# VHH binders against q84jc2, part 137

Target 1, 232 residues: q84jc2
Amino acid sequence: MSKMRNLVEEKFLEFYESWVIQLELYLHQLLIAHNNNTMSETELRHLISKLTTHHKAYYTAKWAAIREDVLAFFGSVWLNPLENACSWLTGWKPSMVFRMVDRLRKSRVVLVEAQVKKLEELRVKTKFDEQKIEREMERYQVAMADRKMVELARLGCHVGGESVMVVEAAVRGLSMGLEKMVKAADCVRLKTLKGILDILTPPQCVEFLAAAATFQVQLRRWGNRRHYVTHS
Below, E stands for the ipSAE of ESMFold2; O stands for the ipSAE of OpenDDE; V2 stands for 0.75 times the mean of E and O plus 0.25 times the DockQ between their complexes.

## First folded at step 8 (VHH)

Design pa11 (framework vhh_8fcz_2; at its last look DockQ between E and O 0.53; V2 from the best seeds 0.00; counts 0 for: pae O 6.4 > 2)
Fold by OpenDDE, look of step 8:
Formats: C-alpha cells, structure tokens, sequence
Structure pa11 (fold): chain B 232 residues (1-232), chain A 125 residues (1-125)
C-alpha cells in the first residue's frame, strides 16, 4: 500500500524523479569526459557549470518546498529506505564526499601538495560544521519537550474542530526550528561542494562529480532493487 | 534605479566594534536575499554575510562567523552588519549587495554585483 502523501510530497516527488533523470544524463557526459582526454578546458568548465547549476536547482526547489512543509523532508517519500537510511538531516552528509576525494588520490589523478593540504583543511572544517549542527539538532530535540509539545499533547486528548487549528499553529512553530537546521545543513553541503570544486582542476572536478553522481544514482538503484520500489 | 548606500565605516582598533548600515531603494526589498561583501586591499571581492528575505535565516563566511551579525529591516529597507572583535584582516571596503536567493551567495560570491559605493573599514592599532 502506498503511503498517503500531502501536496508538498507529491510535488517534490515529481520534481525529484525528473531531477534524477537529468542527473543520470549528466553522469553519462561526465563519464565520457573523464574517459576521454579530448575535451578542452573550456568544455570541461562548461560541463562542471551544468552540474553545479543542476545542484543549485535541487536546493532551490528544496528550500521552496521546506517553507511549505519541512516535515515532508524528514519522511522523504521520494527516497527508498536505503537512501533514507543514508540521509543526514534530509540529505547527504557533507563529510562523506571526501571519500570520493580519497578515491581521486588513489586513481591516476595526481593532487599536488597544496591541493592535499587545502582538502584536508576543508575536511576538518566540514566535520566541525557537521558537529555544530548535530549539537544544535540534539538541543532542539531535547527542547521539543517544551510548552509547545505539552500543548500538543494536551490538545491531542481532545482533538476537535477548534483544536485542529491550535494544533496546526503549534506544529508550524515547531517546524520553524527544523527549517533553520535543514538550511544550515544544506549550506554546509554547498560550501563543502564549492570548496572541493575550487581546489580541484577541471579534469579533477569532472572525475569527482562523476564519482559523486555515480554514488547517488547507484544508491538509488540498489535501494530500489532491494525493496522492489519502482521509482525512476 | 536600484540604489544601495552603505555607511558606518571608519577606523577602529583590533578587538573593537563597528556597525555598518545599508539603505536600499529602487527595488522590492523584501523579495531579495541581502548580502554584505568586502574587498580587502589588493584582493578580490569576498562574501561576508547574507540574510534571507524574511529574516528567518542568516549565513556567514567562516572568517567572520561568531563575530559578525547581519540584520535586516524590511519596513525601513535597511540591512545592518554588526561587527565585533574586529581584526586587521577585516580591513576592507564593505558593500551591500542583493541576490535572488540564498544559494547565489554560496556558489557565485565572487561574481556578486556591487551596486553601491561601499564604506571603508580600517582595523589598525
């Protein structure tokens, strides 16, 4: 049986399915570019720009959606269970992308010492930022047992017509904090991505983006096969 | 005629505080993400801080995080930057800049359009 979805979930599901399809197309281009040394630097930069624009589009849509219902992203009906299990505050964990960077180091890609140093600094910073957000999330979760939740609990005992409006107002209040945290997490993601791309050369960027896209696409495919989900 | 007019700059000692102001006109202020950017001597433009349209979220460069606070007043069409614990490396011309969304500052900070004359901030002992 399909889970009941609200309008925000339905709209974002549609968006995400389309977005993933486009990502797969870009992945194909990235792989071609990676395997062939025929593309000029200008062409590579153009391809990188397409990918960055694509990612910007995702977060633009996401942030628009979370303004309407941030809670939808804590269920993420557009993701399979495996994808959800690997999610950190409604998305990929920023520090995980350094695994892709490590892969670059093990490949034929030669990183100069200056790049390695900068990447390490970025990794440390990223982890620090993650921890800050996690602490804030923990604080928020503990604080949830405040007057708002007490009010919700009280109203939950006698949910009627007037009570519904009060409950909705209370839920909106609680959601505001979550929205802020989600945006903060997304900023760390975007800063991390930008940081990596600023450190890498265009060919290295293409390889990194290919690895990242591959991981995302394969994770979805693996999850769909495992749970017999028919998501695109 | 879009106008952004920065003010509040000056000379301050390390560890000091300064509050910058930006007066906006000529556009629908409440529809834009507002930013502070700065240009240090001999360096390029760098993003400092941003605030979304409804003041529900603020963002800061790592170099100023915990020291600077961005505030906006949609009724007055003003953006402020409260700077504390100023350092010599904070010396720069500071500009107020508008962007269409929160993501612009993160991906295109180096290409942000400066529309005002800026205000000079000098931190020196």
Amino acid sequence: as target 1 above (232 residues)
Amino acid sequence: QVQLVESGGGLVQPGGSLRLSCAASGFTFSNYYMNWVRQPPGKGLEWVSGINSDDSYTNYADSVEGRFTIIRDNDKKMVYLQMTSLKTEDTAVYYCARSPDELYALFEEGYMDVEGQGTQVTVSS
Scores: ipSAE 0.018, ipTM 0.347, lowest interface PAE 6.4, mean pLDDT 86
Fold by ESMFold2, look of step 8:
Structure pa11 (fold): chain B 232 residues (1-232), chain A 125 residues (1-125)
Amino acid sequence: as target 1 above (232 residues)
Amino acid sequence: QVQLVESGGGLVQPGGSLRLSCAASGFTFSNYYMNWVRQPPGKGLEWVSGINSDDSYTNYADSVEGRFTIIRDNDKKMVYLQMTSLKTEDTAVYYCARSPDELYALFEEGYMDVEGQGTQVTVSS
């Protein structure tokens, strides 16, 4: 019933390729800043701002693309997009970012007690928001299964003008629901990113952003063709 | 040009309920993240709640979570704040505010301009 939109997917992949190339350039700047600890706080905040702007640009492009065709972003099994929706909606779980923070705490970054407390509070809030999305995702999947059963029974009996309009409405409802869920997940990701950057000092933010950029560049080098739908 | 008109305030007893309304005009309402902010007596502005453009994500200050509900109606260009279990600490002038853009609001959620005159909520025994 749903078809891949070659133009939507191709346009976003073109954007994403350019976006990752620019991320590599920013990674070089982050590594210079990390290795040279004489940069001023103002210089570090400017670099951090470039990275946050770059990440916001990713979601700006993604949200524009999902408005056109959200199903294009469930690329593993087009004919079974609802089965793929059980995974974390076109990305990593928002709380996975804390694994990077934890690695930094163990080896390179000395966090004061107040920062550790704030990071734990943020982790709990992020997981709470994740669980709200998972609950809505489960309810949505149940509602989709119920509508799919009715639609399949109707489709097997008759294909008239009224039945086509009902099918079109059901498909539009499915796409709108998935779009909202993807945006909700991305909102949690952005809120969590902001929270981490607000808690960390500018040098610590540079180390965090460098780790994140390194991970994402490495995923590209290992052949991840559709990073926006698969972060593994 | 851009107008946000708040209403629905009043005097209410502790534990009571009120529903605030915000009528929007002069911009494409359905493209904007919308907020409620408040100014308690003798204090500065504090953010209360926000809702993204398609109502898929809502957020609340810790002090009001579980008691307040933000709702939007893009067809009528309205934002509402349903307040329940009101406390004397909720006494304030309440303002509706839009964020510069939806993505900016999620990253800079505490930074927005108040555009309306507000509506007074007084919670008093």
Scores: ipSAE 0.210, ipTM 0.621, lowest interface PAE 5.2, mean pLDDT 78
ESMFold2 (binder alone), look of step 8: mean pLDDT 82; pTM 0.842

Design pa2 (framework vhh_8fcz_2; at its last look DockQ between E and O 0.73; V2 from the best seeds 0.00; counts 0 for: pae O 3.4 > 2)
Fold by OpenDDE, look of step 8:
Structure pa2 (fold): chain B 232 residues (1-232), chain A 125 residues (1-125)
Amino acid sequence: as target 1 above (232 residues)
Amino acid sequence: QVQLVESGGGLVQPGGSLRLSCAASGFTFSNYYMNWVRQPPGKGLEWVSGITSDSSYTTYADSVEGRFTIIRDNDKKMVYLQMTSLKTEDTAVYYCARSPDELYALFEEGYMDVEGQGTQVTVSS
């Protein structure tokens, strides 16, 4: 039996499907730009801006959705099992993008020493921020066995309309902490992305974004093939 | 009718501390990402620090990281900047600024409109 989806899940699923389609279109443009060294810097910057705007749109939608139901993102029914398995606090792990940067270094792209230094500094900062969030998450998870959860468990022993309402209220209260953590994680993601783009030249940015988009799209494709996942 | 009123600036010696305050009104404060920016003498605006609407995340310019702390109080509609280990290069007019949306500052650091009059911070021996 398929998992029952709530309204937030359904809406975000629809959004995400559309968003991924658009990402694929942008990926195509990125690949063209990457393989075409005749594009002007202005054109490249415009393309980069489109991608950054696209990513901002995702997180705008996400943050709106998590305000309603953050728990939906810990199941993420819009993702296949492979995508979910690779998820860190409801999204990509910020430090993973440096693997893509490393690929740039091994490719035709030559990073100057100043760029390499800045990237390394950013990597260190990103790792630090990740660890900080992970510690907070651990703290929260341990704290879940607190008064609120005890109350939730107690109320769950009885079936009744009033009891259900109280339980739901308690769950919402517990979800607020998760929402904060998710937002924090997203901020680290966005800060990392911005940091990388600020260090790289426009051509390098295009290559990086192409690699990132490729990874995301391929991961989804691989996962769908493996698990035969259809969301619509 | 949006108002941001900065205060708390002054003259301080290097190594000293100062706490800035910003009082916000005329908008739903709790929905906005808040920032501190500064304008050093003869220079353009520089982004200093930001904080999410629910204080879930704070961020700082490299130049102030570890020395400054941004805090907000949504009930009082206040944002604060605790400055420590002040340096002469911290001399500037400091402004409180709201981002157009929650995510704007994360991508567009340093490109914010100043709506308040600012507060002067002078670090000098």
Scores: ipSAE 0.049, ipTM 0.564, lowest interface PAE 3.4, mean pLDDT 87
Fold by ESMFold2, look of step 8:
Structure pa2 (fold): chain B 232 residues (1-232), chain A 125 residues (1-125)
Amino acid sequence: as target 1 above (232 residues)
Amino acid sequence: QVQLVESGGGLVQPGGSLRLSCAASGFTFSNYYMNWVRQPPGKGLEWVSGITSDSSYTTYADSVEGRFTIIRDNDKKMVYLQMTSLKTEDTAVYYCARSPDELYALFEEGYMDVEGQGTQVTVSS
């Protein structure tokens, strides 16, 4: 058996394909707003709101799905291998977005001193939250290993159903802990996004959102269109 | 009927500690993002802290970070605010509030549904 998908994976695959298509449509609107139109602050804020609403819709669907099967989000069937290789705890690493902000600062986006200071403070807070989650994940993995080994060792002379019960309990404990850690990571992602959008002006937010959407679309297209021609 | 009842306030010296409690009833407590907000004398409401429905993530206003800890117990339907290193500017009426949507709460969007009568915290020598 090559591939076996459960209902959670099938539903999220369908959702994600549609979600990415809509992201591409919003990206076109962001690029038009940046390059070729005079837009009021109100119009820019409306477009930014569409993008943030689209991202929140992703997490609405994700949080519903992880209640049913958090493991589906580790090595996801709706992502190509390159996308999966770039994941940190089922998504983009929260602090990675500051590399994108830094790239914008070195190109065309000019930030005033107050914005730079606030962004650096946010970067430090984001890194701190990431490290806290990483430490909790490490503690959880050790605790799971210790408890599983102790339980299996005590049941080493018992065979059959009792050994299966201990393994099933350990897997359930892993899934429950992973669900909380994935949600914590998503909360850091959302708070970091909110923080950046609060610091940047509306035109700067459009630049940031366009860059983020472009990166996500390019990563998917590159990973999907990868072809290898062997030469000698 | 939805109800949030705050308690645990009092008069405390600067540097002291208090633990506020919020008892919830009339709704499925474990489905809601929960908040503490406060109203200093003569001022509007200020958000203080929030916690996700499963305690996976907590957030704090800059003015209280490192000094206050939000905790919830879904089995007892309780929210707590452990306050330490209290300052005179922490003087306020403290309210417990629920948010109807966790994702929108993280974006400071949406409305906090219900507030009780509050509990007075006074920090003074």
Scores: ipSAE 0.546, ipTM 0.814, lowest interface PAE 1.9, mean pLDDT 83
ESMFold2 (binder alone), look of step 8: mean pLDDT 83; pTM 0.857

Design pa3 (framework vhh_8fcz_2; at its last look DockQ between E and O 0.82; V2 from the best seeds 0.00; counts 0 for: pae E 2.6 > 2)
Fold by ESMFold2, look of step 8:
Structure pa3 (fold): chain B 232 residues (1-232), chain A 125 residues (1-125)
Amino acid sequence: as target 1 above (232 residues)
Amino acid sequence: QVQLVESGGGLVQPGGSLRLSCAASGFTFSNYYMNWVRQPPGKGLEWVSGITSDSSYTNYADSVEGRFTIIRDNDKKMVYLQMTSLKTEDTAVYYCARSPDELYALFEEGYMDVEGQGTQVTVSS
């Protein structure tokens, strides 16, 4: 039986559906720019700016929603099961984005040695930051595995007048720790995206952004074909 | 009135350590990404380090990574820069700076609207 969605989930579902539709529209512009050599550098930079602004808008909305309910972002109602299965700490895994860069190298894109060196440095830094977050998540998972505390939180059990307050404070502390880890992961995502866009030329940025948007749109289309979601 | 007041600078020998402090007032400190920037003698401003409002992410210029640590205390409205293994090239006036939007600060380097008065750090034999 379905449970009622909370206000955070319903609000973000509406936002996300609109956000993805706009991403699809930008994808069409990216594909036109990628396949058409008539666009000036200024026009390409404007398009790139639209995409970065669109991604920043996503995180603006996400960070506001996380303060209200971070758990909504683990197994999200606005994502299909395939999208949720591909998530790492509520989003794309930063180090995996370099697979898209590698695919560009195998295509028409020619990277100079200076770009390759900078991309490798960024990849190493990104992986290091990921591993740091993964170690913190492991520590968090151990804290969450305390079955007595989890059972007490779910049942609202009272041992005495102060025990409920202690459990509620502990659960709040764990939730705030999870919010901090999700935000840290998002910061790594944003810095990695910025780093890649700073290293690549405008035409290369357009191709990269097109590849990334294509992957996201196709993952959604593929997953939606298998799992319909009723929105209300 | 937004204010940032730096302190803790001084004369230090190479290899030494200093801790800079920045006291913030006049705004909701816990909502803002905070930065350290520096101006070496005869050079322009150079970004040094930044920290998110909740300390979830810290960022450093390549030249200081591994040697400097940015820390904040939202209860005391303080930002610190712990500097170790100081080099003569670290000689500069150090400024504490606020970024008006945390997400744009991650994308727009130098996205800062308020800077403090600065504190002098001199590293020399």
Scores: ipSAE 0.455, ipTM 0.774, lowest interface PAE 2.6, mean pLDDT 83
Fold by OpenDDE, look of step 8:
Structure pa3 (fold): chain B 232 residues (1-232), chain A 125 residues (1-125)
Amino acid sequence: as target 1 above (232 residues)
Amino acid sequence: QVQLVESGGGLVQPGGSLRLSCAASGFTFSNYYMNWVRQPPGKGLEWVSGITSDSSYTNYADSVEGRFTIIRDNDKKMVYLQMTSLKTEDTAVYYCARSPDELYALFEEGYMDVEGQGTQVTVSS
């Protein structure tokens, strides 16, 4: 039996499917730009800007949705099990993108010493921020059996219309801290992405973004094949 | 009539501390990403720090990371900058500035308009 989806889940599912389709189109452009090596710097910067705008659009939609129901993103019905398994606080783990940067270093891309140093500094900062958020998350999870949860449990003992309303209010209250953590994580993601793009040259940015988009698209494809997941 | 009024500046010795305040009015404060920026003598505006509307995330320039702390109070419509271990290079006029979009603020640090008069911070021995 399929899980019942709430309105937030349904809306975001639709959005995400469209967003991924557009990402695939951008990926195609990134790959062309990467392979032909004939595009001007202006053209490359324009392409990079399109991608950054696309990512901002995702988080705009996400943050709007989590204000309504942050819990929906801890189930993430729009993702297959493989994608979910690779998720860290409702998205990609910020530090993972440095693996992609490392890949650039091993490729034909030459990073100057100054870039390598800055990237390493950014990696350290990103890891620190991740750990800080993880500690907060752990604290929140340990504190789950607090007064609010006790109240929720008591209210859950009696099924009735009034009780349901009170329980919902309690759940919303409990979700506020979680929402803040999710937003914090997203900010670390965006800060990390911005940091990388600021360090790399336009051609390097294109290669990095292509790698990132490829990973995201392929992860979804692999997961769908493995689990025969069809999202409508 | 958007107003941002900075205060708390002054003369301090290197290694000292100072706390800046910004009083906001004329807009829905709780909806905006708030920033501190500064203008050193003879230089352009430099982004210093930012904070999300709900204080879920704070951001700092590398030059002030670990030394400055940004805090906001949405009920009072205030944003603060606690500065510690001040250096001579921290000398500047400090401004409070709002970002219309939090996501924009994260990607476009330093691109914001100054709306207040600022407060002078001078670090000198």
Scores: ipSAE 0.621, ipTM 0.847, lowest interface PAE 0.7, mean pLDDT 90
ESMFold2 (binder alone), look of step 8: mean pLDDT 82; pTM 0.858

Design pa4 (framework vhh_8fcz_2; at its last look DockQ between E and O 0.07; V2 from the best seeds 0.00; counts 0 for: pae E 17.3 > 2, placed apart)
Fold by ESMFold2, look of step 8:
Structure pa4 (fold): chain B 232 residues (1-232), chain A 125 residues (1-125)
Amino acid sequence: as target 1 above (232 residues)
Amino acid sequence: QVQLVESGGGLVQPGGSLRLSCAASGFTFSNYYMNWVRQPPGKGLEWVSGINSDSSYTTYADSVEGRFTIIRDNDKKMVYLQMTSLKTEDTAVYYCARSPDDLYALFEEGYMDVEGQGTQVTVSS
């Protein structure tokens, strides 16, 4: 229903604005921790925990909202066009965070051989999980097309009322399947984030979280001030 | 500590049957998806079959579908692989492996924890 769809969009828009503002405040703390070598490991782990909790809070709110209306998250009203163009199944593609890891390796961050091995294993697993989700999406779309054809044939379809009911049923079936796939993609995002933070030392985690937050904040600011340009 | 102990392998002729067993301990077995993975001679690990936590969803590699059946018993913390119509290309060391109880863990391929010594299956005339 339009009323429930508007409510979901309005509530999540309010949530997301507040969430991004808090992310910017945490970014400031991450940058201070980066420049302050007197911070203890316990203090660094506390800050890392705050960021982890902040990201979990995002997904908690998102999963509640997609239960009501997953379609609102495809082309979201709370994102600018550049942010939406970077979306893969309602969020940033999980494997893209490894570009940030690669940039950290080229900077003053030194990774030991054991960390490099574990990160490469995680990168391969993350990409593999992405490919599994893409294959499942393709299979789902084929199954949905087949179901639509069977339902239309079964009803002896006429233009108008019966076609509307079949379309509504097909949309409901699509929404249920999309919810599962979006949650699967979000689980890959969370597992990848946790995996990276488990491999990195606390100072390296601060560097990584700062880079990720900086990119997200800059993407939002850049998209709000300039037209999106497709990279060729 | 996580332990997975495979057994039931052996030497069989083509067309024969074997039933592999895997005894699990050291984790909450019913929370995990369970898989069979094999390593043919001179090759890397190859996923064979998987089963979700309540047995409502089973999957098989194309090369074994219709010939192999995966079964689990959460009360006994066991997973089995019933193999029939065995072929020489089924020769491998077979391992059981767990994966997280989530949707993407049901996909056919992935890096899984292989903790046991495995059980040798040899199919030859």
Scores: ipSAE 0.000, ipTM 0.110, lowest interface PAE 17.3, mean pLDDT 76
Fold by OpenDDE, look of step 8:
Structure pa4 (fold): chain B 232 residues (1-232), chain A 125 residues (1-125)
Amino acid sequence: as target 1 above (232 residues)
Amino acid sequence: QVQLVESGGGLVQPGGSLRLSCAASGFTFSNYYMNWVRQPPGKGLEWVSGINSDSSYTTYADSVEGRFTIIRDNDKKMVYLQMTSLKTEDTAVYYCARSPDDLYALFEEGYMDVEGQGTQVTVSS
């Protein structure tokens, strides 16, 4: 039997499907730009701007959705099992993008010493931010066995309409901490992405974004093939 | 009538501490990403620190990381900057600045809107 989805899951699933389709279109443009060194800097910057705007749109939608039900994102029914397995606090792990940067260094892209230094500094900062969030998450998970959870467990012993409502309210209360952590993680993601784009030249940005988009799209494709996931 | 009123500045010796305050009014405070920026003598505006709407995330310029702490109180519509281990290079007029939203602040250049008069911080022996 398929997992029952709530309204938030359904809406975000629809959004995400559309968002991924658009990402694939942008990926195509990025690849063209990457393979064509005739594009002007202005054109490249415009393309980069489209991608950054696209990503902002995702997080805008996400943050709107998590206000309603952050727990939906810890199941992420819009993702296949492979995508979910690679997820860190409801999204990509910020430090992973530096692997893509490393690829740039090994490719035809020549990074100047100043760029390399800045990227390494950013990597270190990103790692620290990740660790900070992870510690908070651990603390929260341990703290879940607190008064609220005890109350939830106690209320769960009885079946009744009023009891169910109280339990739901308690769960919502517990979700607020998760929402904050998810937002924090997303902030690290966005800061990391912005940091990388600020360090790279426009051509390098295009290559990086192409690599990132490729990874995301391919991960989804691989996962779908493996698990035959259909969401509609 | 958006208002940001900074206070708490003053003269302090190197290594000293100072706490800045910003009182916000005229907008839905809890919907905005809040920042501290500063303008050193003869220099342009420099971003110092930011805090998102629900305080789930804080960030700092490299020059102040580990020394400054940004805090906000949405109920009081206040933003604070606790400064420690102050250096002469921290001398500047400090402003409280809002960003349209958390995502915009994190992703865009020039995301801040300086609307206050600022508070002078002078670090000198």
Scores: ipSAE 0.090, ipTM 0.551, lowest interface PAE 3.0, mean pLDDT 87
ESMFold2 (binder alone), look of step 8: mean pLDDT 82; pTM 0.844

Design pa5 (framework vhh_8fcz_2; at its last look DockQ between E and O 0.05; V2 from the best seeds 0.00; counts 0 for: pae O 5.3 > 2, placed apart)
Fold by ESMFold2, look of step 8:
Structure pa5 (fold): chain B 232 residues (1-232), chain A 125 residues (1-125)
Amino acid sequence: as target 1 above (232 residues)
Amino acid sequence: QVQLVESGGGLVQPGGSLRLSCAASGFTFSNYYMNWVRQPPGKGLEWVSGINSDSSYTTYADSVEGRFTIIRDNDKKMVYLQMTSLKTEDTAVYYCARSPDELQALFEEGYMDVEGQGTQVTVSS
């Protein structure tokens, strides 16, 4: 509320609002396809391609934006507080996507043993990649809490051209490290998503994408109504 | 013309280490996703590892995960493969390869350009 938006935030807010609206339209198509036993494999593959292309567009725009201002993606103005609180390095946590797969298994989706084995292998690899990124993030946090950052905090309470120069350099270093970590996390997200879609059949992919989009849309709706959330 | 020159191969015992190098020229190196692929004796090409343009993301084949490390130096236009805990099945000719688009390589298994002669790695007792 007291924070002025910069150009990166304004541009990405406009992009994201449109992107989410289009996701909701694709969700409608996914739900129709989910309930329609007469759609051909070609039609299903075309719909799946629309969704993967839509996700590609998101990351294309995001990676361009983080090059200009990665900090805008930590506490984003285009997300509500619930969405921001659920973010892991500026997005959904890769290992959590397997909850959507678990929901498919509780529904009418039948996975053959070969698919189950491949999904478990992917889950383990995804968790390994997450842990690698988390260790790197911890290393950056420790490095930023070293003697130089403590001195910057002391200097930041006082005025001086030389202290401003040191603060600026430290902030630039943190921002560059965060940009690297965000992109690495996005690469894990994309690899995990592609891996799941490669293992599942086209009808299963439609059900998975519908579940994932439903969750994303509902998280946004619940977060926008947080003042009126009722517990029973 | 695009040119990729691999080096650093040799004969090592199982458990040993090697560092492969790839010198790139004839294209804007810092804009490309770079890969290592290998060709075991009498077999086709097998993807080994990849690294994006700014080194923020690396990937590995299951068979080499934890043993190999891909590294790039955009200033020197070099990509490296640090190999440790080498096994007999790692015996192959190793090539570096560029991918046409970094984001496409993550989504669509993009086309890879294999332009060099490769470097032979032989792991034997």
Scores: ipSAE 0.216, ipTM 0.630, lowest interface PAE 4.4, mean pLDDT 82
Fold by OpenDDE, look of step 8:
Structure pa5 (fold): chain B 232 residues (1-232), chain A 125 residues (1-125)
Amino acid sequence: as target 1 above (232 residues)
Amino acid sequence: QVQLVESGGGLVQPGGSLRLSCAASGFTFSNYYMNWVRQPPGKGLEWVSGINSDSSYTTYADSVEGRFTIIRDNDKKMVYLQMTSLKTEDTAVYYCARSPDELQALFEEGYMDVEGQGTQVTVSS
């Protein structure tokens, strides 16, 4: 039997599929820009701006959706199993992007000492922020076995329309903590991305964004080949 | 063995000042970025300030920006945190660390001796 999807899942699935298609188009542009040494700084900045706007659009949609049902993002039916396995609190792990930066350093990209030091500082900050969120998440998970969950369990034993309504209300209350955690994680993602882009030059930004987009697109492709996913 | 020993904490009134010190050993101090972190009562570790290897770059958490100053002396293998205009919310155990992962590992593996267990800062009227 096919997995039943709720309205939030269906809507976000459609959004995400479109968003990924657009990302692939931008990736193509990034690769062209990376291989074309004749592009002006203005042109590169424009391209970077388009990408950043695209990512902002994702989080705008995500945050609207999690207000309706944050639990949908802890299943993420729009992702294949490989993508899900690589997810940290419903998205990419912020500290992961520094591995991409390291790859740039091993390539033709030359980072000046000042950039390297700033990136190191950013990495440290990002790690602290991740750990802080993880500890808070752990606290929340432990707290799940509280009075609210006991009440939910008790109510779940009863059959009736009124009982269902009460249970749903309880679940919504329990989801508030998760929503806060997800938003906090997303803030760290956005802050980390902005931090990196502020440190890098426009050509370096293009290369970094190309690497990031490539990773995301390839992860999806690899996952789909390994586990056939039907979103129709 | 890497050792970081914090000192300088104490009880101070709001608006007061303290200077924390961290003595480092067991590694090439001048090659490492150094940080101050703190753990408020009942809360997790939070980053406070950082300084790069040659002191050309310093950074601070928003909550302490303009009030705290991080300084290092590579010859003495010391890192300092000058705290001014202290607030009650600054109350915490303060630690110096190269990275959060390293600090966590030290706690988990029990490599931190009694002297390396941070320094208590209490801000109270």
Scores: ipSAE 0.027, ipTM 0.350, lowest interface PAE 5.3, mean pLDDT 86
ESMFold2 (binder alone), look of step 8: mean pLDDT 83; pTM 0.852

